# Ledger of designs, part 255: VH-VL binders against q0atu2

Target 1, 119 residues: q0atu2
Amino acid sequence: MLDKKARIRTSREYRNVFEKGKRLSGRFLIIYYVENALDNNRFGFITNKKIGMAVIRNRIKRQLRAIVREYQGQVKNKHDIVLVARAGIGKSSFEGMEKDYIAIMKKAGLFARNANKID

## First folded at step 13 (VH-VL)

Design tf56 (framework fv_dusigitumab)
Fold by OpenDDE, second read of step 14:
Structure tf56 (fold): chain C 119 residues (1-119), chain A 121 residues (1-121), chain B 111 residues (1-111)
Amino acid sequence: as target 1 above (119 residues)
Amino acid sequence: QVQLVQSGAEVKKPGASVKVSCKASGYTFTGYDINWVRQATGQGLEWMGWMNPYSGETGYAQKFQGRVTMTRNTSISTAYMELSSLRSEDTAVYYCARDYDYYETSYFDYWGQGTTVTVSS
Amino acid sequence: QSVLTQPPSVSAAPGQKVTISCSGSSSNIGDTYVSWYQQLPGTAPKLLIYDNSKRPSGIPDRFSGSKSGTSATLGITGLQTGDEADYYCGTWDSSPSAEYVFGGGTKLTVL
């Protein structure tokens, strides 16, 4: 589980990222990211009703949290990053999700230069 | 600027199929889902389904399952909606709309101009 | 017939305030955020309100939205003749698969 300080928790925090952040889309994920004034990254996870029933949304959230946790040490600091699950993600494999995450984060330039688990 | 431009009016006979196109511009086509919504004359809006232009994945309203097919050609940033086994009650204006994922929901922030489909004997 | 219920019509004189209600259930409005769309005669729908109460760029602050429980409300102050249109609420409903649902629409007449 992600540390509490590494989580976006409030609606205000989420909306700040959505309104001020940059948006990039992948196959299964959309990321909104913006620099923060902290010394750490914060991650948010969004699975809107378009994804499906609560059971599905919760499953996807768990999977995304697992992915983010695995690579969090390789992400540049001082960013708020919100992952939004795209419709259809429920049919994707975990590996596919992970691949998409890596690809989109690379595109965003959010991985540290010395990252070694992203290939 | 974001634009969705749809194909022209169609006249079809019952039992036939119609394929409406929606060409997107002003944004990354694969980055936003496309929804299709229709409106019969004098009636309300009816959602038909969504299509992810990146993956090709779709989600259709149960009412149209088996009769609607949503596709895309990414090379020309164009979405398609094909409706088969047309009936008179399918006579309507058909809209494509861009889906913007925002927080815990999504909404349709840009719409095509609409395509009139008339089904008559 | 529509999953979301709206009054078929509302009317008021210029300068007045009108409200349009949108009633749903716990599976739709109760669980997520509502959007409103304006459709002027002979035109495509236009996004008017999103996230219950937020206005896209270009939408004047005369338009407002709110949500409480399983109901949403669109408010229009300082009514203008150009506001004469159909208004639709919309949101997502999920079971067993997610579907977007609209209200039946409300025709606003400016007297």
Scores: ipSAE 0.711, ipTM 0.921, lowest interface PAE 0.9, mean pLDDT 94
Fold by ESMFold2-Fast, scan of step 13:
Structure tf56 (fold): chain C 119 residues (1-119), chain A 121 residues (1-121), chain B 111 residues (1-111)
Amino acid sequence: as target 1 above (119 residues)
Amino acid sequence: QVQLVQSGAEVKKPGASVKVSCKASGYTFTGYDINWVRQATGQGLEWMGWMNPYSGETGYAQKFQGRVTMTRNTSISTAYMELSSLRSEDTAVYYCARDYDYYETSYFDYWGQGTTVTVSS
Amino acid sequence: QSVLTQPPSVSAAPGQKVTISCSGSSSNIGDTYVSWYQQLPGTAPKLLIYDNSKRPSGIPDRFSGSKSGTSATLGITGLQTGDEADYYCGTWDSSPSAEYVFGGGTKLTVL
């Protein structure tokens, strides 16, 4: 699970990222991201009703949190980042979501310069 | 400027198929899902399905399952909706619309101009 | 038959105000956010309200939205002749499968 301080928790904070942030899309994921005034990153996760039933939405959300946690050390500090599941994500594998996440974060320039050396 | 431009009107016989196109411009085509919505003359809006142009995945309304196919050609930023086994009740204006994800939902922020499909004997 | 219920018509004079209701259930409006679409005669629908109450850029503040329980309301003040249109609410419903559902539409007549 991500540290409490690393989570976007209020609807106001989520809407701020959607309204002020940049949008970048992958195959299964969209990220909205903006620099924050804190000394750490915060992540949010959205699986809206178009994804499917609650059991599918809850599984996707858990898998995305696990992926984000695994790669959190590679993310440039001081960002609020919201991951939004795209239509069709329920048909993807965990590995597919993980690869999509890495590709999106690299394209957004959100992975630290030396991330590949640490891993 | 974001635009969705649809193909022209079609007249079909019962039992035929129709394929409507929707050409996107002014944005990254693969970055937004496309939905298809139809409207019979004097009637309300009816959702048909979504297509993710990046992955090619689709989801269809139960009413159209087995008769509708949604595809895309990313090289020309064009989405397609094909409806088979046409009936007179399929006479309608067919719209494509761009899906925008915002917070805990999504909505259709840009719509094509519509394609009139008339099914008559 | 629409999943979301709207009155078929409303009418008022220029300068007046109207409200258009949209009633759903706990599987749609009750647990997600509502959008409203305006359809002028002979045209495609246009997004008017999203996230229950937010306006896209270019939509005048005469248009407002709200939600209470399983119902949503579109408000229009200072009615103008150009507001004569059909209005649709819409939202996602995940039962039995994920589908976008629309209200039946409300025809607004301005004199």
Scores: ipSAE 0.848, ipTM 0.929, lowest interface PAE 0.7, mean pLDDT 92

Design tf57 (framework fv_dusigitumab)
Fold by ESMFold2-Fast, scan of step 13:
Structure tf57 (fold): chain C 119 residues (1-119), chain A 121 residues (1-121), chain B 111 residues (1-111)
Amino acid sequence: as target 1 above (119 residues)
Amino acid sequence: QVQLVQSGAEVKKPGASVKVSCKASGYTFTGYDINWVRQATGQGLEWMGWMNPYSGETGYAQKFQGRVTMTRNTSISTAYMELSSLRSEDTAVYYCARDYDYYETSYFDYWGQGTTVTVSS
Amino acid sequence: QSVLTQPPSVSAAPGQKVTISCSGSSSNIGDTYVSWYQQLPGTAPKLLIYDNHKRPSGIPDRFSGSKSGTSATLGITGLQTGDEADYYCGTWDSSPSAEYVFGGGTKLTVL
C-alpha cells in the first residue's frame, strides 16, 4: 500500500489533475499528470465500469498500486499522477502492466534514468 | 483536428457479412479506445462493443457476441467492425466513436459520420 | 427496450425552457456519471454533456445537466429552432457485465 500522503483522495483533486494535467497513453494505461505545490508525489488509480466487474477492477487497482510502489523512487518529485486503466487491461499480465507503466512514465519524462526500482 | 471518417454505404443479402472501416486523424490513434454504436431506422442508439487499438483487445455486447469482430490496422490509423450472418434487423447506421476517460467514467467525444448498411433480399 | 428510460418526445416554443429526464438504476446512473448526446436530423450524435453537468468546448451554457439518485436531467433554456433534435443519455452499466447503455432517446420538437 502507498502512504496516505502519497494518495490523491478527493474528487476535487482528481478532477484538477484531469483538467490541468497532461495526458499520455500506453497499451493498457493512461496517465494524467501535473506538477503540485507539495514536497511529495501523489498517485490516483481509476478503474471505471468499462473495465469489468468489481472483482476485476479491484484486482487491477491492487496490481497497479504494487507497481507504483515498486518504482516510487524513480518518479520525479512534486507531481500528482493519475493512472487510468483502459479497456482490455484485465487480459494483461502483471509483467505487461509493469512494462507499460515504465514505458509511459519514461515517455512523460517522469522517471529519472538512474533511479532503481523499489519492492 | 480530430476526425473519424467511415466507409461508404453497403447493401448486403441475408447471411452475408459486412466490414465497416473508420479512419482516424488529428490525434494519436493508439491513445484512445474506439466504440461501435448502431441505430436502426427510427430507433435509438445501441452499443456494440469497444476495441483498444494499441493492444488489439475487444469487448462486445452480449447481443452481438459470436457475430461481431472488431479489429484495427495501426499503420493506417483505421478501425474495423465486421458483422456476420446478417439479418434484415441488422439494417442500420453504424457509427464508430472515440472513447474519452474523465475521472471515474468515459464517454464518446467524437463520432464518425456513420455507415448505412442495408440488408435486403 | 432501452436500459435507461427517457420520455419519447417533448415540445416547446422558441425562448422557452425544457427538461428531459433519464431514469436508470443503482447499477448504472446510481453508481456512475452520465453523458448526454445531441443528434440533429440526418447527422451523427454529438457529445453535449459529460460528468453529469460539464460542457465540452463549444457547447453553450443554455445546456445544463444534473443528477439525483438514479436519475439524470438535461435542461435547455432559451430554446432555439436549431435545438430540434433527438437527445440521448448514456452511461456504463456494471450489472452483471460491463456495457455502455443509452436511454431510448427524446425527440425535441420546436414548434
Scores: ipSAE 0.846, ipTM 0.927, lowest interface PAE 0.7, mean pLDDT 92

Design tf58 (framework fv_dusigitumab)
Fold by OpenDDE, second read of step 14:
Structure tf58 (fold): chain C 119 residues (1-119), chain A 121 residues (1-121), chain B 111 residues (1-111)
Amino acid sequence: as target 1 above (119 residues)
Amino acid sequence: QVQLVQSGAEVKKPGASVKVSCKASGYTFTGYDINWVRQATGQGLEWMGWMNPYSGETGYAQKFQGRVTMTRNTSISTAYMELSSLRSEDTAVYYCARDYDYYETSYFDYWGQGTTVTVSS
Amino acid sequence: QSVLTQPPSVSAAPGQKVTISCSGSSSNIGDTYVSWYQQLPGTAPKLLIYDNNRRPSGIPDRFSGSKSGTSATLGITGLQTGDEADYYCGTWDSSPSAEYVFGGGTKLTVL
């Protein structure tokens, strides 16, 4: 479970990331990321209605949180990062999501230099 | 500059199939879903489905299930919508539209110019 | 017949204010954000409002959006002749397969 301080919580915070952040898309994920003025990273998770039923959206959100939690220690600090699940992600495996996350985060240059779990 | 350019008008007979193309430019094609929306003459907009150009995954409106197929050719940044078993009621202008995922929803921020499909005996 | 309900038509004189309503349910407007599209005669739809009340670049502040409960409203102030068009609300509706739904459209006539 991500600490409260590591979570984007308000609509305003989310919209700030969407409006001011950079956007990168992968197979299953879209990330919006922007530097923040904090000493820590904050993560947000979006599973919009296009994904499908609430049960599916919640499942995907849980899986994405698990992935982010696993790699959070290897992400450069002072970033707000929002993960948006793309339609069709419900048919993806967890490993597929993880692979996509790693790929897109690498492309964004958000992993620390000494990251060792991104291969 | 984001652009969606669709193929030309089509005239088909009932029972035939039509395949409309939508060529995207000005952005990363695989990064945004493509939606298809049609509009019969003098009628409102009707959503048909979405297609993820990266994965090829699709989601169709229930009304068109079994009759519509949405595909893409990533090498030329082109999306396709094929509608089979055409009926007179399928006569309409068909639009492709880019899907922008924003916060807890998505909207269609760019649209093609439309393709007129006429189904007549 | 449309999932979202709009008035078929509205009209006003130049310079006046008009509002277009869009009524839905808890499964669509009540759960997510609404977009509005403008369709000038003989043209493709154009995004007018997103996220209930946000304007894309190039859309003047004469256009506004709001949402309350299961209903959304488009407001147009300082009406101009060029605003004569069809306006559609739209949003996603949850289902075993999520579907995007439009309102029936409202024809705005500038008198």
Scores: ipSAE 0.750, ipTM 0.927, lowest interface PAE 0.9, mean pLDDT 94
Fold by ESMFold2-Fast, scan of step 13:
Structure tf58 (fold): chain C 119 residues (1-119), chain A 121 residues (1-121), chain B 111 residues (1-111)
Amino acid sequence: as target 1 above (119 residues)
Amino acid sequence: QVQLVQSGAEVKKPGASVKVSCKASGYTFTGYDINWVRQATGQGLEWMGWMNPYSGETGYAQKFQGRVTMTRNTSISTAYMELSSLRSEDTAVYYCARDYDYYETSYFDYWGQGTTVTVSS
Amino acid sequence: QSVLTQPPSVSAAPGQKVTISCSGSSSNIGDTYVSWYQQLPGTAPKLLIYDNNRRPSGIPDRFSGSKSGTSATLGITGLQTGDEADYYCGTWDSSPSAEYVFGGGTKLTVL
């Protein structure tokens, strides 16, 4: 579970990342990211209605949080990062989402080359 | 400068198929989903479906399921929408539009100029 | 058939202000954010408002949006003849399946 301190919680904070951040797209995910003035990273998760019904959106969001939690120790500090599910993500496997996350984070320069799961 | 350029007008007979193209430029084609929207003469906008140009995945409006196919060719940054078993009520202007995700929703920030498809005997 | 309800037409004089309503339900406007599109005669639609009340670069501040409950409103002040167009609200709805839904459109006439 991500600590509350590591979550983007308000609509204002989310919009700040979308407006000031950089955008990189993966196969199933888009990230928006910006350096913050805090001593830690914060993550946000968006599964809008185009993804599907609430049951599907909630499942995807939980799976993305689990992926982010597993790799949080590999992420470069002091960033606000919003993960946006792309259309079609509901047809992906958990492993497919995980692989896409690692690839896009490495491309953004936010992830170590030899990233490993955190116990 | 973002631009979506669509293929020219088509005239088809009932029962035929039509394939409309939409060539993107000025941005990373695979980074944004493409939506297709049509408009019959004097009528409103009607959403047909989305296509993710990175994955190739698609989602179609129930009304068009089984008749529409959306594809892309990433080497030429071009999206396609093919509608089969054409009927006279398919006479419309067909638009492609780029999907932009912002906060808890998405919207269509750039549109192609439209392709007129006329279905008549 | 449209899922979102707009008045079919609205008329106002140059320099006046006009509002265009868009009524939905709890499964669309009541639960997500609304966009507005302007379609000038013979042209493709153009994004006018997103996220209920935000303007893309290049859209003048005389265009505004708002949302209350299951309804959204587009406001246009300082009306100009060049504003004659069809206006559409739009949003996502995931009720039976995920679909983007538009209002039926409102024809604005500047008389």
Scores: ipSAE 0.860, ipTM 0.931, lowest interface PAE 0.7, mean pLDDT 92

Design tf59 (framework fv_dusigitumab)
Fold by ESMFold2-Fast, scan of step 13:
Structure tf59 (fold): chain C 119 residues (1-119), chain A 121 residues (1-121), chain B 111 residues (1-111)
Amino acid sequence: as target 1 above (119 residues)
Amino acid sequence: QVQLVQSGAEVKKPGASVKVSCKASGYTFTGYDINWVRQATGQGLEWMGWMNPYSGETGYAQKFQGRVTMTRNTSISTAYMELSSLRSEDTAVYYCARDYDYYETSYFDYWGQGTTVTVSS
Amino acid sequence: QSVLTQPPSVSAAPGQKVTISCSGSSSNIGDTYVSWYQQLPGTAPKLLIYDNNYRPSGIPDRFSGSKSGTSATLGITGLQTGDEADYYCGTWDSSPSAEYVFGGGTKLTVL
């Protein structure tokens, strides 16, 4: 199912992930993640003002959503995951962000083994 | 325990360059961006720029573009800020600070002790 | 001139309450979250408040923050002599370029 919107929508839900979750950093992004009590995953996306002007922030947010959507089938169920763009991400290629996302999700143990890909 | 330890005081002549170091310990150096902030005697805080120690990417305040360079050496968990073409008004305490991303902003959660740079003849 | 405007000084007696204002615009405070930093004489700044009103571990609840429109306020109750310091608000602004901007600072004196 293609849900083009971030599923984590309220500030309360975002802050819960930041406060209770684990933090892992990559080259271009950071993830904060925590197991949830739901039967599905939820994703949040943050591009704050240090990333650049609105045009850059909006482009990065769209590209991160596309990456998450592409790999959603590999993510272990029952997690709230927030992706935070790091300073300098605006100079990255789409492929660079995708590679960083895969690496950080694997390091976090969030990619399901045997999910139509060799891990 | 998170610590940022900066190099010692410098005295420079106008036109020279100064390079200040900031050694991080107690956390994963590449995991947090580093900001540089300066403060002239009796004056306020002035942001100079950020450096991402993982990627090496930087962003500088418009005022310092062309004169400032921020780099790092990940093997020794050390960030550097070099300011060139020094003028008397560059006399200040220079701070490094760790950038912490929280929700829809970021802030500086740990600061170095500061490095005094005096520009005089 | 500072992008964010603070009063240059405030003063009050021990045990009293003080508020420090920080005025910005729609491109900074009006559009994002504010942090506050405390700088004791001769020392580096220290994070005091983040995300408008959250306190780091170790910061007593005498310190509080709030935001309304394009302005933020730092509140300090039960003033102690150890609170004498310079206080700075700070936030990100993406106009004309992405930069972190500070208020001009407020010197708090406790009589």
Scores: ipSAE 0.825, ipTM 0.913, lowest interface PAE 0.8, mean pLDDT 90

Design tf6 (framework fv_dusigitumab)
Fold by OpenDDE, second read of step 14:
Structure tf6 (fold): chain C 119 residues (1-119), chain A 121 residues (1-121), chain B 111 residues (1-111)
Amino acid sequence: as target 1 above (119 residues)
Amino acid sequence: QVQLVQSGAEVKKPGASVKVSCKASGYTFTGYDINWVRQATGQGLEWMGWMNPYSGETGYAQKFQGRVTMTRNTSISTAYMELSSLRSEDTAVYYCARDYDYYETSYFDYWGQGTTVTVSS
Amino acid sequence: QSVLTQPPSVSAAPGQKVTISCSGSSSNIGDTYVSWYQQLPGTAPKLLIYDNNKRPSGIPDRFSGSKSGTSATLGITGLQTGDEADYYCGTWDSDPSAEYVFGGGTKLTVL
């Protein structure tokens, strides 16, 4: 479970990331990311209705949170990062999802120099 | 500049198939889903489905399940919508539209110019 | 017949204000955000409003959107002749499967 301080919680915070952040897309994920004025990273998770029923959306959110939690210590600080699940993610394996996360985060240059779990 | 350019008008007989193309430019093609929406003459907009150009995954409206196929050629940034077993009621203008995921929803921020498909005996 | 309900037509004189309603249910408008599209005669639809009340670049502030409960509203102030068009609301409905749904459309006539 991500610490409360590591979570984007309000609609205003989400919209700030969407409006001011950079956008990168992968196979299953889209990330919006922007620098924040904090000493820590905050993560948000979006599974919009295009994904499907609530049960599916919730499952995807849980999986994405697990992935982010696993790699959070290797992400550069002072970023707000929102993960948006693409509609096809429902048929993806966890490993495929994780692979896509790593790939897109690397492309964004959001991993720290000393990151050792991103291969 | 984002652009979606669709193929020209089609005239088909009942029972035939039609394949409309939508060429994207001005952005990363694989980064945004493509939706297809049609509009019969004098009628409203009707959503047909979405296609993820990166993975090829699709989601179709129940009404068109089994009759519609959405594909893409990433090398030329082109999306395709094929509708089979055409009926007179399929006569309409068909649009492709880019899907922009935003917060808890998505919207169609760019549209093709439309392709008129006429089904007649 | 459309999942979202709009008035078939509205009309007003130039300079006046008009509102277009869009009524849905808890499974669509009630759960997510609404977009509005403008379709000028003989043209493709154009995004007018997203996220209930946000305007894309190039859309004047005469256009506004709001949502309350299971209903959304498009407002147009300072009506101009060029505003004569069809207007559609749209959103996602995820039950039983994810489908995008449009309103039936509203024809705006500028008198």
Scores: ipSAE 0.736, ipTM 0.926, lowest interface PAE 0.9, mean pLDDT 94
Fold by ESMFold2-Fast, scan of step 13:
Structure tf6 (fold): chain C 119 residues (1-119), chain A 121 residues (1-121), chain B 111 residues (1-111)
Amino acid sequence: as target 1 above (119 residues)
Amino acid sequence: QVQLVQSGAEVKKPGASVKVSCKASGYTFTGYDINWVRQATGQGLEWMGWMNPYSGETGYAQKFQGRVTMTRNTSISTAYMELSSLRSEDTAVYYCARDYDYYETSYFDYWGQGTTVTVSS
Amino acid sequence: QSVLTQPPSVSAAPGQKVTISCSGSSSNIGDTYVSWYQQLPGTAPKLLIYDNNKRPSGIPDRFSGSKSGTSATLGITGLQTGDEADYYCGTWDSDPSAEYVFGGGTKLTVL
């Protein structure tokens, strides 16, 4: 579970990232991201109804939080980052989502280092 | 700049199939899901399904399951919607539309001009 | 029938105000955000409102949206002849399966 300070909590904060942030897409994920004025990164997670029923959306959200937590040490400081699940993500494996996350974060230039944490 | 350009009108006989194309330009094609929506003459909008052009995954409305297939060719930024076993009730304008994710939902921010499909004997 | 219910028509004179309702259920409108689309005669639909009440760039502030419970409302003030069109609400529903659902549409006539 991510620390409270590392999570985007309010609808206003989410909308700020969508309105001011940059957008980058992967196979199963989209990220919206913007620099913040804090000393830490904050993450948000969105699984809208097009993903499927609540049980599927809750599983995806849980798995995305686990992935983000695992790689949080590689993320450049002072960013608000929202992960949005794309249509079709419910058919992906955990490993597929993890690979997609790493690829989009590297492409966005948000990883402070190039090495995979798990190799 | 963002533009979705669809193929021209089609006239088909009952039982045939039709394949409508939707060519995207002005943005990264694989970055946005494509939805297909139809509108029968004098009727409202009816959602048919979504296609993720990056993964190739699709989801179809129950009404069209088994008759519709949505695909893409990423090398030419083109989405396709094929509807088989056509009936007169399938006479409609077919639209492709780009899916934009914002906060806890998504919506269709750009639409193709539409493709008229007429099914008649 | 449409999953979301709209009045089939509404009319008013230039300069007046109209509202168009969109009624759903707790599992669709009650649970998520509504968009509105404008369709001028003979053209493709155009996004008019998103996230219940936000306007895309280029949409005048005469158009507004709101949501209360399981219903959404589109408001149009200062009606112009060019507003004559069909208006559709739309949202995602996941019951029984994930589908985008539209209202039946409302024909606005500017008399």
Scores: ipSAE 0.847, ipTM 0.929, lowest interface PAE 0.7, mean pLDDT 92

Design tf60 (framework fv_dusigitumab)
Fold by ESMFold2-Fast, scan of step 13:
Structure tf60 (fold): chain C 119 residues (1-119), chain A 121 residues (1-121), chain B 111 residues (1-111)
Amino acid sequence: as target 1 above (119 residues)
Amino acid sequence: QVQLVQSGAEVKKPGASVKVSCKASGYTFTGYDINWVRQATGQGLEWMGWMNPYSGETGYAQKFQGRVTMTRNTSISTAYMELSSLRSEDTAVYYCARDYDYYETSYFDYWGQGTTVTVSS
Amino acid sequence: QSVLTQPPSVSAAPGQKVTISCSGSSSNIGDTYVSWYQQLPGTAPKLLIYDNNNRPSGIPDRFSGSKSGTSATLGITGLQTGDEADYYCGTWDSSPSAEYVFGGGTKLTVL
């Protein structure tokens, strides 16, 4: 579970990241990200209805939170980062999502270059 | 800057297949999903499906399942929609549209000009 | 029948105001965000409103959106002849399968 302070929680905060942030796409994920003034990272997770039924969307959201939590120590501090599930993510493996996350974060310059699985 | 350019009009006989192309420019093609929407003469918009150009994954409307195939060629930034076993009721303008994710939904921010497909005997 | 219900037509004079309704259910409008598309005669649809009430760059503030319960409304003030078009609401629906659904469209005539 991510600490309360590490979560983007309000619609206003989400919209700020979408409007001011940079967008980078991966195979199954898109990130929107912006440097914040809070001295800590905050993460948001979005699985909209195009992903599938609630059971599928909830599974994906849990898996993305687990991936983010596992690699949180490698993320450069002071960023708001929103992960958006892309159409088709429901057909990906956990490992496929994890690989995509690492690749996107490295490309964005938000990750240490040789990021590895923490847990 | 962002532009989706579709192939030209097609006339087909019942039972044939048609393949419509949609060439993207002005953005990173693999970064946005492509949707296909059709519109029969004098009728409303009807969603057909989405295609993720990065992964190649697709999702189709129940009505078109088994008859539609959506593909892409990333080297030329082009999406394709092929509809088989054509019927006169498939006579329509077919649009591709770019999917943009914003907050808790997505919508179609740029559309191709449309491709008229006429199915007649 | 379309999944989302719109009036087939509305009419008003230049300078007047119109509202176009879009009625859905708890599995679509009641549970997510609505977009509106404008289709001028002989052209492809154009995004007019997203996220219930946001305007893309270039869309004048005469166009507005709102949502209440399972219904959305498009408002147009200061009507101009160039507003004559078909207007469609649209959103994602997860029942029985994940699909984008449109309203049946409303033809706006500016007399």
Scores: ipSAE 0.841, ipTM 0.926, lowest interface PAE 0.8, mean pLDDT 92

